# VH-VL binders against Epoxyqueuosine reductase QueH (queH), part 15

Target 1, 182 residues: Epoxyqueuosine reductase QueH (queH), of Dehalococcoides mccartyi (q3z8v0)
Amino acid sequence: MAPKLLLHGCCAHCTAYSFKYWQEQGFAVSVYWYNPNIHPFMEHQSRLEAMRKLSAEMGFELITEPSYHMAEYFKNVSANVDGRCRICFDMRLGQTAAYAAGHGYEYFSSSLFISPHQKHQDAVCSAEALAKETGVRFAYADLRKRYSDSRHITKPLDLYRQQYCGCVYSEYERFGKPNSPA
Below, E stands for the ipSAE of ESMFold2; O stands for the ipSAE of OpenDDE; V2 stands for 0.75 times the mean of E and O plus 0.25 times the DockQ between their complexes.

## First folded at step 9 (VH-VL; framework fv_indenebart)

Design e3 (from c3 with heavy chain G101L; at its last look DockQ between E and O 0.48; V2 from the best seeds 0.00; counts 0 for: pae E 9.3 > 2)
Fold by OpenDDE, look of step 9:
Structure e3 (fold): chain C 182 residues (1-182), chain A 120 residues (1-120), chain B 115 residues (1-115)
Amino acid sequence: as target 1 above (182 residues)
Amino acid sequence: EVQLLESGGGLVQPGGSLRLSCAASGFTFSVYEMSWVRQAPGKGLEWVSSISSSGYTIYYADSVKGRFTISRDNSKNTLYLQMNSLRAEDTAVYYCARDRLWSYGDFDYWGQGTTVTVSS
Amino acid sequence: QAVLTQPASLSASPGASASLTCTLRSGINVGTYRIYWYQQKPGSPPQYLLRYKSDSDKEQGSGVPSRFSGSKDASANAGILLISGLQSEDEADYYCMIWYSDAYVFGGGTKLTVL
């Protein structure tokens, strides 16, 4: 029997190859959507819709956390905006690991590890710490070199494509005035 | 079948260096923490070092900190232990072991070990 | 003082029960830790036996006979490996282990002799 792996999906375009990879490694993969970092809410919904379409296309099980947890995100980040990314990883991967632990998954991972735009090491450290805490194994693969392959998978699907990392701070960094602190 | 095969052991003088390797097969190497454990002749087990699946988290025993370096190449399914400034008390059989869990885990598989002898 | 202390040796007769102790240093609550047990026979690497934190958090190693069991003695602040129905093949060294202060720590080991 294939070991069960819960794959956190940060977006459809990152999830596509990530899912394929772990499936090809012999895992039974389900995708978990929990991204309280994505703001505003309509952006969150747009990306979720893209994930749903991907799920339908690729045939993977998509599990969505029922709660948005926006307030909790800001509660956690407001005191340390500069450290928001690690906090973000802790929340997202923490919830993933917790869900995995409660639902019989042997492993958890994330599509975050395919993105060249993410603080890769911080995300890994977060995941490792959470694995230790929850007892669920962290499945790691550096898929950054396969980022374009993931985009190629999603290209014909014409899915919504995000223009920033997700949080309002990253949006401001992307589109705001230069040299103006958030 | 899970297999761990250590190599690189031998005779070395005090102050010398040696690099151990552990070839892993029969499992997805890249998703497991790996560890080195040694056993001096006629003595008990002593944990040496552990490395996370990613290689980003590493732990060392106090007795080897600053002298030993654990590393891994997931593309080669190989675990390494670079041992520098070797001392007589480093003489031991060195085992590589698979850790099923990240920290607080158990060593569920062990290699046969490779012997390191530090002597003048 | 060592984090984990094991008796150097223990002897028991075939068919009897052997209780191996792994005593944690004072100030370290045994109830908090998973105790891992390993068996090592002469000329062989150690083998994983079982882990025990509590009755709800324990695991038997693959192929390990049910006559091996883990428990704790809170009063003694010790992990216990119980071998019931002792057999001649059980003669070996037994090591306990915990994760403590960002390190794996082994006990000194107990040599079990089957008389």
Scores: ipSAE 0.579, ipTM 0.877, lowest interface PAE 0.9, mean pLDDT 94
Fold by ESMFold2, look of step 9:
Structure e3 (fold): chain C 182 residues (1-182), chain A 120 residues (1-120), chain B 115 residues (1-115)
Amino acid sequence: as target 1 above (182 residues)
Amino acid sequence: EVQLLESGGGLVQPGGSLRLSCAASGFTFSVYEMSWVRQAPGKGLEWVSSISSSGYTIYYADSVKGRFTISRDNSKNTLYLQMNSLRAEDTAVYYCARDRLWSYGDFDYWGQGTTVTVSS
Amino acid sequence: QAVLTQPASLSASPGASASLTCTLRSGINVGTYRIYWYQQKPGSPPQYLLRYKSDSDKEQGSGVPSRFSGSKDASANAGILLISGLQSEDEADYYCMIWYSDAYVFGGGTKLTVL
């Protein structure tokens, strides 16, 4: 019987190849959506809609956290905006690991590890600490050089494309600088 | 068959340095957390340091922080311990141990150990 | 004060049971920790036996006989290693361990004598 892996999906474009990779490694993979870091709510819904379309196309189980948890995100982040990315990883990966522990998943991972735009080491440290805390195994692969393969899978599907990491702080950083596109 | 082979032990003066190596074979080294555990003569076990499979997460016992550096080379299946500013209380057998699972401290395989003696 | 305390020695007869305790420091609740157990025979490296947090969160080491089992005594704030049907080869040092405050912490060990 194939070991069960819960894959946190940060967006459809990162998930496509990450899912394929772990499935090819012999896991029974389900994708978990919990992204309280994505603002505003309309942006969150657009990215979730893209993930639902990908789920239908690739045939993977998509599990969604029913609550958006925006208030919890800002409570955790507002006192330390400069260090927010680690807090953001702790929230998203923590919920994923906790769900995995409570629902019979032996392993967890994340599509974050394919993204060239993330603080990779911080995300790995977060996942490793959570694995020790929860007892769920962290399956790690550095997939950053495979991001174009993920885009090859998603380009024909014409999915919604995010323009910033997800939070309003990253939106301002992307678009609030002189000469930045709107 | 899982094998862990420590080397690099020996006699050293206080304040000196040694570099321990642990050669791993019979398993996929790059997906395992690795640890050093020591045992002074006639004493119990003392955990020294751990390094995650990725090498990004490292922990040290308070007794060795700032003096010891754990590292790994996943391409060579080798774990290292650089020991600087050695003290008499560092005298022990040093075991290389594999944690089968990141989230489980089950140290399921241990090497035979290498002896470090800090004296005179 | 030590994080984990084990009695220095314990003796029991062949065929009987031995109950080895691993007591956590006051202020640390045994209920929230995985307790790991190791056996070490003279001149040999330690061997992993099992871990126990709860009946739904436990694991037996590979090749470890079922007569070794883990449990907890909440009133004593202790992890317990039970060895039933004692055999002469069970004579060894036994260590408990937890992950506490960013460190693996071993108990001082119990020497089990089978006489």
Scores: ipSAE 0.007, ipTM 0.593, lowest interface PAE 9.3, mean pLDDT 89
ESMFold2 (binder alone), look of step 9: mean pLDDT 93; pTM 0.950

Design e4 (from c1 with heavy chain A31Y; at its last look DockQ between E and O 0.48; V2 from the best seeds 0.00; counts 0 for: pae E 7.2 > 2)
Fold by ESMFold2, look of step 9:
Structure e4 (fold): chain C 182 residues (1-182), chain A 120 residues (1-120), chain B 115 residues (1-115)
Amino acid sequence: as target 1 above (182 residues)
Amino acid sequence: EVQLLESGGGLVQPGGSLRLSCAASGFTFSYYEMSWVRQAPGKGLEWVSSISSSGYTIYYADSVKGRFTISRDNSKNTLYLQMNSLRAEDTAVYYCARDRGWSYGDFDYWGQGTTVTVSS
Amino acid sequence: QAVLTQPASLSASPGASASLTCTLRSGINVGTYRIYWYQQKPGSPPQYLLRYKSDSDKQQGSGVPSRFSGSKDASANAGILLISGLQSEDEADYYCMIWYSDAYVFGGGTKLTVL
């Protein structure tokens, strides 16, 4: 049987090719949704609905963390907003690695590694540390040059399109600064 | 077959520098973390440093922090250890070892070692 | 106190069994760690033998005979390497290792003599 990989899904548009890639590498892949960094709640629900539609279209198992944990996100981030991205990666990837350890997944990864808009090195460092801590193996590939392939999969599906990274801090950074796009 | 070949050891005075290399073959180098482990004459094994497959995560033993720099060139299948400000206690055989990867576990293959001697 | 402690030497007869211990420092629970074991013969680099965390989370090194096995003694807070059916070629130094506090840590090693 194919080794099991738990893929953290940050959004549908990043997940489409990432899922295909790991499936083609010979893994039995399930996608894990845990994104307490997405605000407000209705934005979180819009992105989750897009992921549910992708799951139905591509036939992957989608596992959703039952708690949103918004309060925990802000508790962890509020004293160090400038360093929040590493804290955010630690939360999301940490929950993914913990779920993998408790549910028979030998491997974990994330759709974060296809995004050209993420702090890639920080996410890799977070995942590598969590792999050592939990003993679950981290499957790494730098897929940033394949983002257009992911969009080729999702464009025909007319999925909800997010307009900022996810958190209210990133929303302000995108829309609240002089000369920022709408 | 997996092979690890260290080079660059030698005799050096305290305060001097050396650069060790480890040439890897027989496996996909970029899938594996790599480590340096040393053994002083007549003593046990001491881990020195590890570098992740991507090169983004690096660990050092406290005894070498600030003096040694681990690096890798995945395009050349080569692991490096730059050793500066050498001390007598750094005298040892230095092994490169294949660490955790997608398929294989920690320190499952070792090189033959290269000898570093730090003396006046 | 050292993180890992191994007895300096152990003797056993050919055909018998040897039980090599790797004791973790007080305050570090052996149950949560993978214990790695290595064999080193004179003039040679170490060789990986096996790792053990639990019976469902263990691995035998490539080509390592099944007479080498790992276990734990929770009451002694120790990892155990069992070598059964001892042969003269098993005479070697044996090291345990764990990942602890952002570092790999080796025990001091046990010299196994087969009389």
Scores: ipSAE 0.041, ipTM 0.675, lowest interface PAE 7.2, mean pLDDT 90
Fold by OpenDDE, look of step 9:
Structure e4 (fold): chain C 182 residues (1-182), chain A 120 residues (1-120), chain B 115 residues (1-115)
Amino acid sequence: as target 1 above (182 residues)
Amino acid sequence: EVQLLESGGGLVQPGGSLRLSCAASGFTFSYYEMSWVRQAPGKGLEWVSSISSSGYTIYYADSVKGRFTISRDNSKNTLYLQMNSLRAEDTAVYYCARDRGWSYGDFDYWGQGTTVTVSS
Amino acid sequence: QAVLTQPASLSASPGASASLTCTLRSGINVGTYRIYWYQQKPGSPPQYLLRYKSDSDKQQGSGVPSRFSGSKDASANAGILLISGLQSEDEADYYCMIWYSDAYVFGGGTKLTVL
């Protein structure tokens, strides 16, 4: 029997190859959507819609957290905006691991580990710490070299493509005035 | 079959250095945290160090901080322990252990150990 | 004071039950921690037995007999390893372990003698 792995999906374009990879490693993979970092809400919904389309195309189970948890996100990052990414990882991967623990998943992972645009090491450290805390095993693979492959999978699907990491701070960093702190 | 084979133990003078190795086989090495645990003659178990599967997260016992360095080469399925500034109290059998327990915290497989003796 | 304290030795007769205690230092709530148990026989490396945090969070090591079980005594702030139906082969040293303050911490071990 294939071990169950809960894959946190940060976006459709990162999730595509990530899912394929873990499936090929012999896991029964479900994708978990929990991204309280994605703002504004309409951006969150656009990316979720893309994930839903991917789910339909690739045939994986998509589990969505019922709560957006926007308020909790800002509560956590407001005191440490510079450290927001680690906090973001802790929230998203923490929730993933917790869900995994409560629903019989032996492993958890994340599509975050395919993105060359993410603080990779911080995300890994977050996942490792959370694995210890929750008792769910963390499945790690550096998939950054396969990022383009993931994009190739999603290219013909014409899915919504994000222009920034997700949070309002990253949006400002992407589109705001240079050298102006958020 | 899961196997862990320690090597590198021996006799060394105080202040000397020694590098231990642990060759792993029978499992996907890169999926597991690894740990070193030592046992002084006639004494109990003492955790020494742990390293995550990726190598990004490392923990040390206070007794070895600044002197010991844990590392791993996943391409070689090998765990290492570089021991510097060795002291008499470092004399022990050193065990390599697979740790399921970054998630579970259990050392479910142990090597046979390699003996380190620090003596003048 | 040590984080984990174990009795140095315990004796019991074949067929009887042995209860090995792992007492946590004052201020450390036993209910919060998973307690891991290991068995070590002379000339051999330790062997994982089981872990216990709660009845809903416990695990038995592979090949470990069911006569080994974990529990907690909240009043004593201690983890308990219960060995029922003691056999001569159960004579060994037993260690408890927890993850505490970014470190694994072992108890001092209990030598169990089967009379």
Scores: ipSAE 0.044, ipTM 0.679, lowest interface PAE 3.1, mean pLDDT 93
ESMFold2 (binder alone), look of step 9: mean pLDDT 93; pTM 0.951

Design e5 (from c2 with heavy chain A31R; at its last look DockQ between E and O 0.03; V2 from the best seeds 0.00; counts 0 for: pae E 14.6 > 2, placed apart)
Fold by ESMFold2, look of step 9:
Structure e5 (fold): chain C 182 residues (1-182), chain A 120 residues (1-120), chain B 115 residues (1-115)
Amino acid sequence: as target 1 above (182 residues)
Amino acid sequence: EVQLLESGGGLVQPGGSLRLSCAASGFIFSRYEMSWVRQAPGKGLEWVSSISSSGYTIYYADSVKGRFTISRDNSKNTLYLQMNSLRAEDTAVYYCARDRGWSYGDFDYWGQGTTVTVSS
Amino acid sequence: QAVLTQPASLSASPGASASLTCTLRSGINVGTYRIYWYQQKPGSPPQYLLRYKSDSDKQQGSGVPSRFSGSKDASANAGILLISGLQSEDEADYYCMIWYSDAYVFGGGTKLTVL
């Protein structure tokens, strides 16, 4: 039977093509939502609702973490804000790999690898280390050139679109310069 | 500074062919969808075609399907429109437009246009 | 019936407000669509003004004054571009646009005259 892959979904717009890609590679794919890096809470809910709509449209299984875990995010990153993105990837991909190990998934991956705006190599290094630690295989493809293809899938669904990576630090970095767009 | 510069317009007879180019600068071209929109003299805007950042997904208006081919060369930051079997109703200013970025805007930047005239 | 219908012209006085409508064909619900608006002055390419789906899903174009705003009239099945505090420079053609049925579709445009 098709090997099972747990795909971390960072947002609906990154997930649409990523899901299709791994399905076309012969995997039985489930999407896993764990994004304690998204603030404020209403932004997290807007992105989660977009993912739920995508799940209904594309017919994939969506597994959601019941708790938001914002406090754990800040506890882990507060001492090293400049290096926070690696810690953020470790948290999100670590939870994904742990869930995969505990629920019979041979592989894990993430929709992070389609995003043109993420620190790609840091995310790859995080996933590779977690694969060694957990024994779950990391399925890697660099899909950054396919982000617009993912948007063609999601555009007719009128899904909520994010304006920053997810955390309040990234929101400030995006909008905190003089004369930044609102 | 985002810049889009169309070229390749001109006078052509019905049934002829023409190739338009759009040179892009001031942004990471390979991360954006690109589109062609045209405007006949004294008329409104008509969308012609769109191409995804990778070139994998392409859409055409019904009026140009089978006659026009959109393409892009990300190594040269250039968008193209090959127009074959041209008709009088294809006479228009052709605009290159940028779409889909972190700004969430559709057609957020436009070029100045290049004029195509199809006449005997 | 056209997918998007705009009145051909509209006149208003300087300092007043103008409401430009973009009516969707019956059977297409305005509530589910993002309505994009563009301004075009003679001899120039169009300029992106703004988009509107809802108060929680809208965006102003870069450098577009806040006196331009978007809304919807659900009972009329229409998107609305409101221009308040009209200035002579607002005299232009205005187009609405949506993504519908695998295509971008423009309205026919409204010529706004400020007199």
Scores: ipSAE 0.005, ipTM 0.488, lowest interface PAE 14.6, mean pLDDT 88
Fold by OpenDDE, look of step 9:
Structure e5 (fold): chain C 182 residues (1-182), chain A 120 residues (1-120), chain B 115 residues (1-115)
Amino acid sequence: as target 1 above (182 residues)
Amino acid sequence: EVQLLESGGGLVQPGGSLRLSCAASGFIFSRYEMSWVRQAPGKGLEWVSSISSSGYTIYYADSVKGRFTISRDNSKNTLYLQMNSLRAEDTAVYYCARDRGWSYGDFDYWGQGTTVTVSS
Amino acid sequence: QAVLTQPASLSASPGASASLTCTLRSGINVGTYRIYWYQQKPGSPPQYLLRYKSDSDKQQGSGVPSRFSGSKDASANAGILLISGLQSEDEADYYCMIWYSDAYVFGGGTKLTVL
């Protein structure tokens, strides 16, 4: 029997190959959507819609957290904006690990580990710490070299494509004035 | 069959350096945390260091912090321990151990050990 | 004071039961920690026996006889390794271990002699 793996999906374009990879590794993979870092809400919904379309196309189970948890996100990052990414990972991967633990998943992972745009080490450290805390095993693979492959999978699907990491701070960093702190 | 084979032990003078290796086989090395545990002659077990599967999370015993460096090469299925500024109290058999994960914390497989002797 | 304290030695007769204790330092609640047990015979590396946090959170090492079991004594703030039906082959050193303050910590070990 294939071990169950809960894959946190940060976006459709990162999730596509990530899902394929873990499936090919012999896991029964479900994708978990929990991204309180994605702002504004309409951006969150656009990316979720893309994930839903991907789910339909690739045939994986998509589990969505019913709560947006925007207020909690800002509560956690407001005191440490510079450290927001680690906090973001802790929230997203923490929720993933917790859900996994409560629903019979032996492993958890994330599509975050395919993105060359993420603080890879911080995300891994977060996941490893959470594995220790929750008792759910962390499945790690550096898939950064396969990022383009994931994009190739999603290209014909014409899915919504994000222009920034997700949070309002990253949006400002992407589109705001240079040398002006948020 | 899971196998761990330590090497690199030997005689070294105080202040010297030594690099230990642990060759792993019989399992997917990159999926496991690894640890070093040492045992001084006639003494008990002492944890030295642990490294996560990814290599990004590392822990050291206070007794070796700043002097020892744990690392791994997953492409070679090998665990390393670089030991610098060696002291007489570092004399021990050094064991390589597989950890089934931070969540489990059990060292379920051990090597036969390699002997490090620090003496003038 | 050491985080984990074990008696230096214990003797028991074949067929009897031996209870090995691993006492946690004052201020460290044994109930919150998973205790790992290892057996080491002369000239050999340690072998994993079992881990015990609670009855719902315990695990036996592969090939480890059922006569080895883990428990806790809250009143003594100690982990317990119970060996029932002692055999001559059980003569060895036994170490307990926990994860504490970002470190693995071993007890001093108990030498079990089977008379």
Scores: ipSAE 0.463, ipTM 0.845, lowest interface PAE 1.3, mean pLDDT 94
ESMFold2 (binder alone), look of step 9: mean pLDDT 93; pTM 0.946

Design e6 (from c2 with heavy chain A31N D106E; at its last look DockQ between E and O 0.58; V2 from the best seeds 0.00; counts 0 for: pae E 10.4 > 2)
Fold by OpenDDE, look of step 9:
Structure e6 (fold): chain C 182 residues (1-182), chain A 120 residues (1-120), chain B 115 residues (1-115)
Amino acid sequence: as target 1 above (182 residues)
Amino acid sequence: EVQLLESGGGLVQPGGSLRLSCAASGFIFSNYEMSWVRQAPGKGLEWVSSISSSGYTIYYADSVKGRFTISRDNSKNTLYLQMNSLRAEDTAVYYCARDRGWSYGEFDYWGQGTTVTVSS
Amino acid sequence: QAVLTQPASLSASPGASASLTCTLRSGINVGTYRIYWYQQKPGSPPQYLLRYKSDSDKQQGSGVPSRFSGSKDASANAGILLISGLQSEDEADYYCMIWYSDAYVFGGGTKLTVL
């Protein structure tokens, strides 16, 4: 019997190979969508739609958190905008681990670990801490070298592609004035 | 079958250094925390150090902080313990143990151990 | 004072029950901690037996007989390893362990002799 793994999906383009990888490792994988960091709401919906299309294409179970938790996100990051990424990881991976614990998953992981654009170590440390807290095991793989492979999987699907990390701060960093603080 | 094989033990003088290795097989090494536990002759078990699956989180016993360094190479399925400034009280059988995770904490598999003797 | 204290030795007859105690230091509530138990026979590495935090949070190691069980004595602030139907093969050293203050801490171990 294959162990169950709940894979947090940060976006379709990161999730594609991540899902494939963990399946090939012998896990029964479900994908969990919880990204309160993605703003504005319409951006969140666009990326979720992409994930849904991927789910249909690849045939994985997609579980979506019913709550957006935007207010909670800003509550958590407002006091420490510079440290927002770790807070973001804690929220997203925390919710993933909690859901996993409550629904019989032995492992949790995240597509965050394939992205070369993420603070990899911080995300891993977050996951490790949350594993300890929740009692769910953290499955880790450095998939950064396989990022392009994930993009190749999604390329023919013509899915929505994000232009920034997700949060409004990252959007500003991407498109705002270079020397103006957020 | 899960296997852990320690190596690198031997006789060393006080102040010397030694590097232990633990070769792991039969499981996805990168998915498990790993630990070193030692046992002095005729004494009880003493935890030495633990390292997370990624290697980013590390813990040491106070008795070895600043002298020992735990590391791992997931591409080689190998756990390491670099021991510097060795003392007589470091004499022990050193076991490599698989840790089911920080949240579980059970060392569910152990190697046979490798003997470290620190003596003049 | 040691975080975990175990009696140095215990003896019991075959077929009897042996109760091994792991006492936590004052100020450390036994109810909060998951206690792990290990068995070590001469010339062998330790073997994981079981863990016990509560009746709803416990686990038996693979291949470990059901006659090994964990519990707690809140009044004594101690973890308990109970071995029922003691057999000669149960003669060994037994260690308890907890995760405390970012460290694994072992008890001093109890040598169990089967008479």
Scores: ipSAE 0.284, ipTM 0.775, lowest interface PAE 1.6, mean pLDDT 93
Fold by ESMFold2, look of step 9:
Structure e6 (fold): chain C 182 residues (1-182), chain A 120 residues (1-120), chain B 115 residues (1-115)
Amino acid sequence: as target 1 above (182 residues)
Amino acid sequence: EVQLLESGGGLVQPGGSLRLSCAASGFIFSNYEMSWVRQAPGKGLEWVSSISSSGYTIYYADSVKGRFTISRDNSKNTLYLQMNSLRAEDTAVYYCARDRGWSYGEFDYWGQGTTVTVSS
Amino acid sequence: QAVLTQPASLSASPGASASLTCTLRSGINVGTYRIYWYQQKPGSPPQYLLRYKSDSDKQQGSGVPSRFSGSKDASANAGILLISGLQSEDEADYYCMIWYSDAYVFGGGTKLTVL
């Protein structure tokens, strides 16, 4: 029987190749949606709908955390907004690892590790600490060189295209500063 | 068929340096955390350092922090320990150990060890 | 004060049981830790025996006889390695270990003598 891997899906565009990669490594892969960092709620729903379309197209199981947890996100990051990325990794990967531990997944990973624009080492350190804490194994691969392969998979599907990383802080950083595009 | 073979031990003066190697075979090395554990003559076990499967997360015992550097080359299935500023209390057999994390047995396979002697 | 304390030696007769203790420092609750156990015979590297956190979170090492088992004594704040039906081959040094404060920590070891 194939070992079960729970893959945190940060967005459809990062998940497409990440899912295929872990499936090719011999895992039974389910994708887990928990992204309290995506604001406002309507943006979160647009990205989730893109993930649902990808799930139907690729045939993977999509597990959606029923609670959005926006208030918990802001409570956790408000004391250190400049350092929020590690807090965000801890929340998203922590929920993924906890779900995996409670539902018979031997492994967890994330589509975050395909992104060339994330703090890769911080995300790896977060996942490795959570693996030790929960007892669920962290399946790691550096997929940043395969980022374009994931976009190649999703381009023909005409999925919703996000315009900022996800949180209102990143939206402001991209669009709200002088000389930023609007 | 899991095998771990340490090498690079020897006699060295205080303040000197040594580089230990551990050649791994019989398992997918890049899927495992690896550790160094030492044992002074006639004494108990002392953990030295661990490195995650990715190489990004590293832990050191307080007794070696700043003097020892653990590293790995996943393409060569090899674990390393660079030991600098050696002291007499570093004299021990150094074991390479495979480490799977908390849901599986930790240090479930050990090498035969390589001996490091630090004396004037 | 040491994080883990083991008695230096223990003797028991063949066929009897031996109960090896691994006591955690005051302020560290044994109930929340996985306790790992290792056997080491003279001139050989250690061998993994088992780990124990609870009856629902335990593991026997590959090829380790069922006469080896783990438990805890909460009132003594200790992990326990029980060896039943002692055989002469069980004469060895036994170490406990936990992951504590970003480090693996071993106990000082117990030398078990059989007969």
Scores: ipSAE 0.007, ipTM 0.584, lowest interface PAE 10.4, mean pLDDT 89
ESMFold2 (binder alone), look of step 9: mean pLDDT 92; pTM 0.945

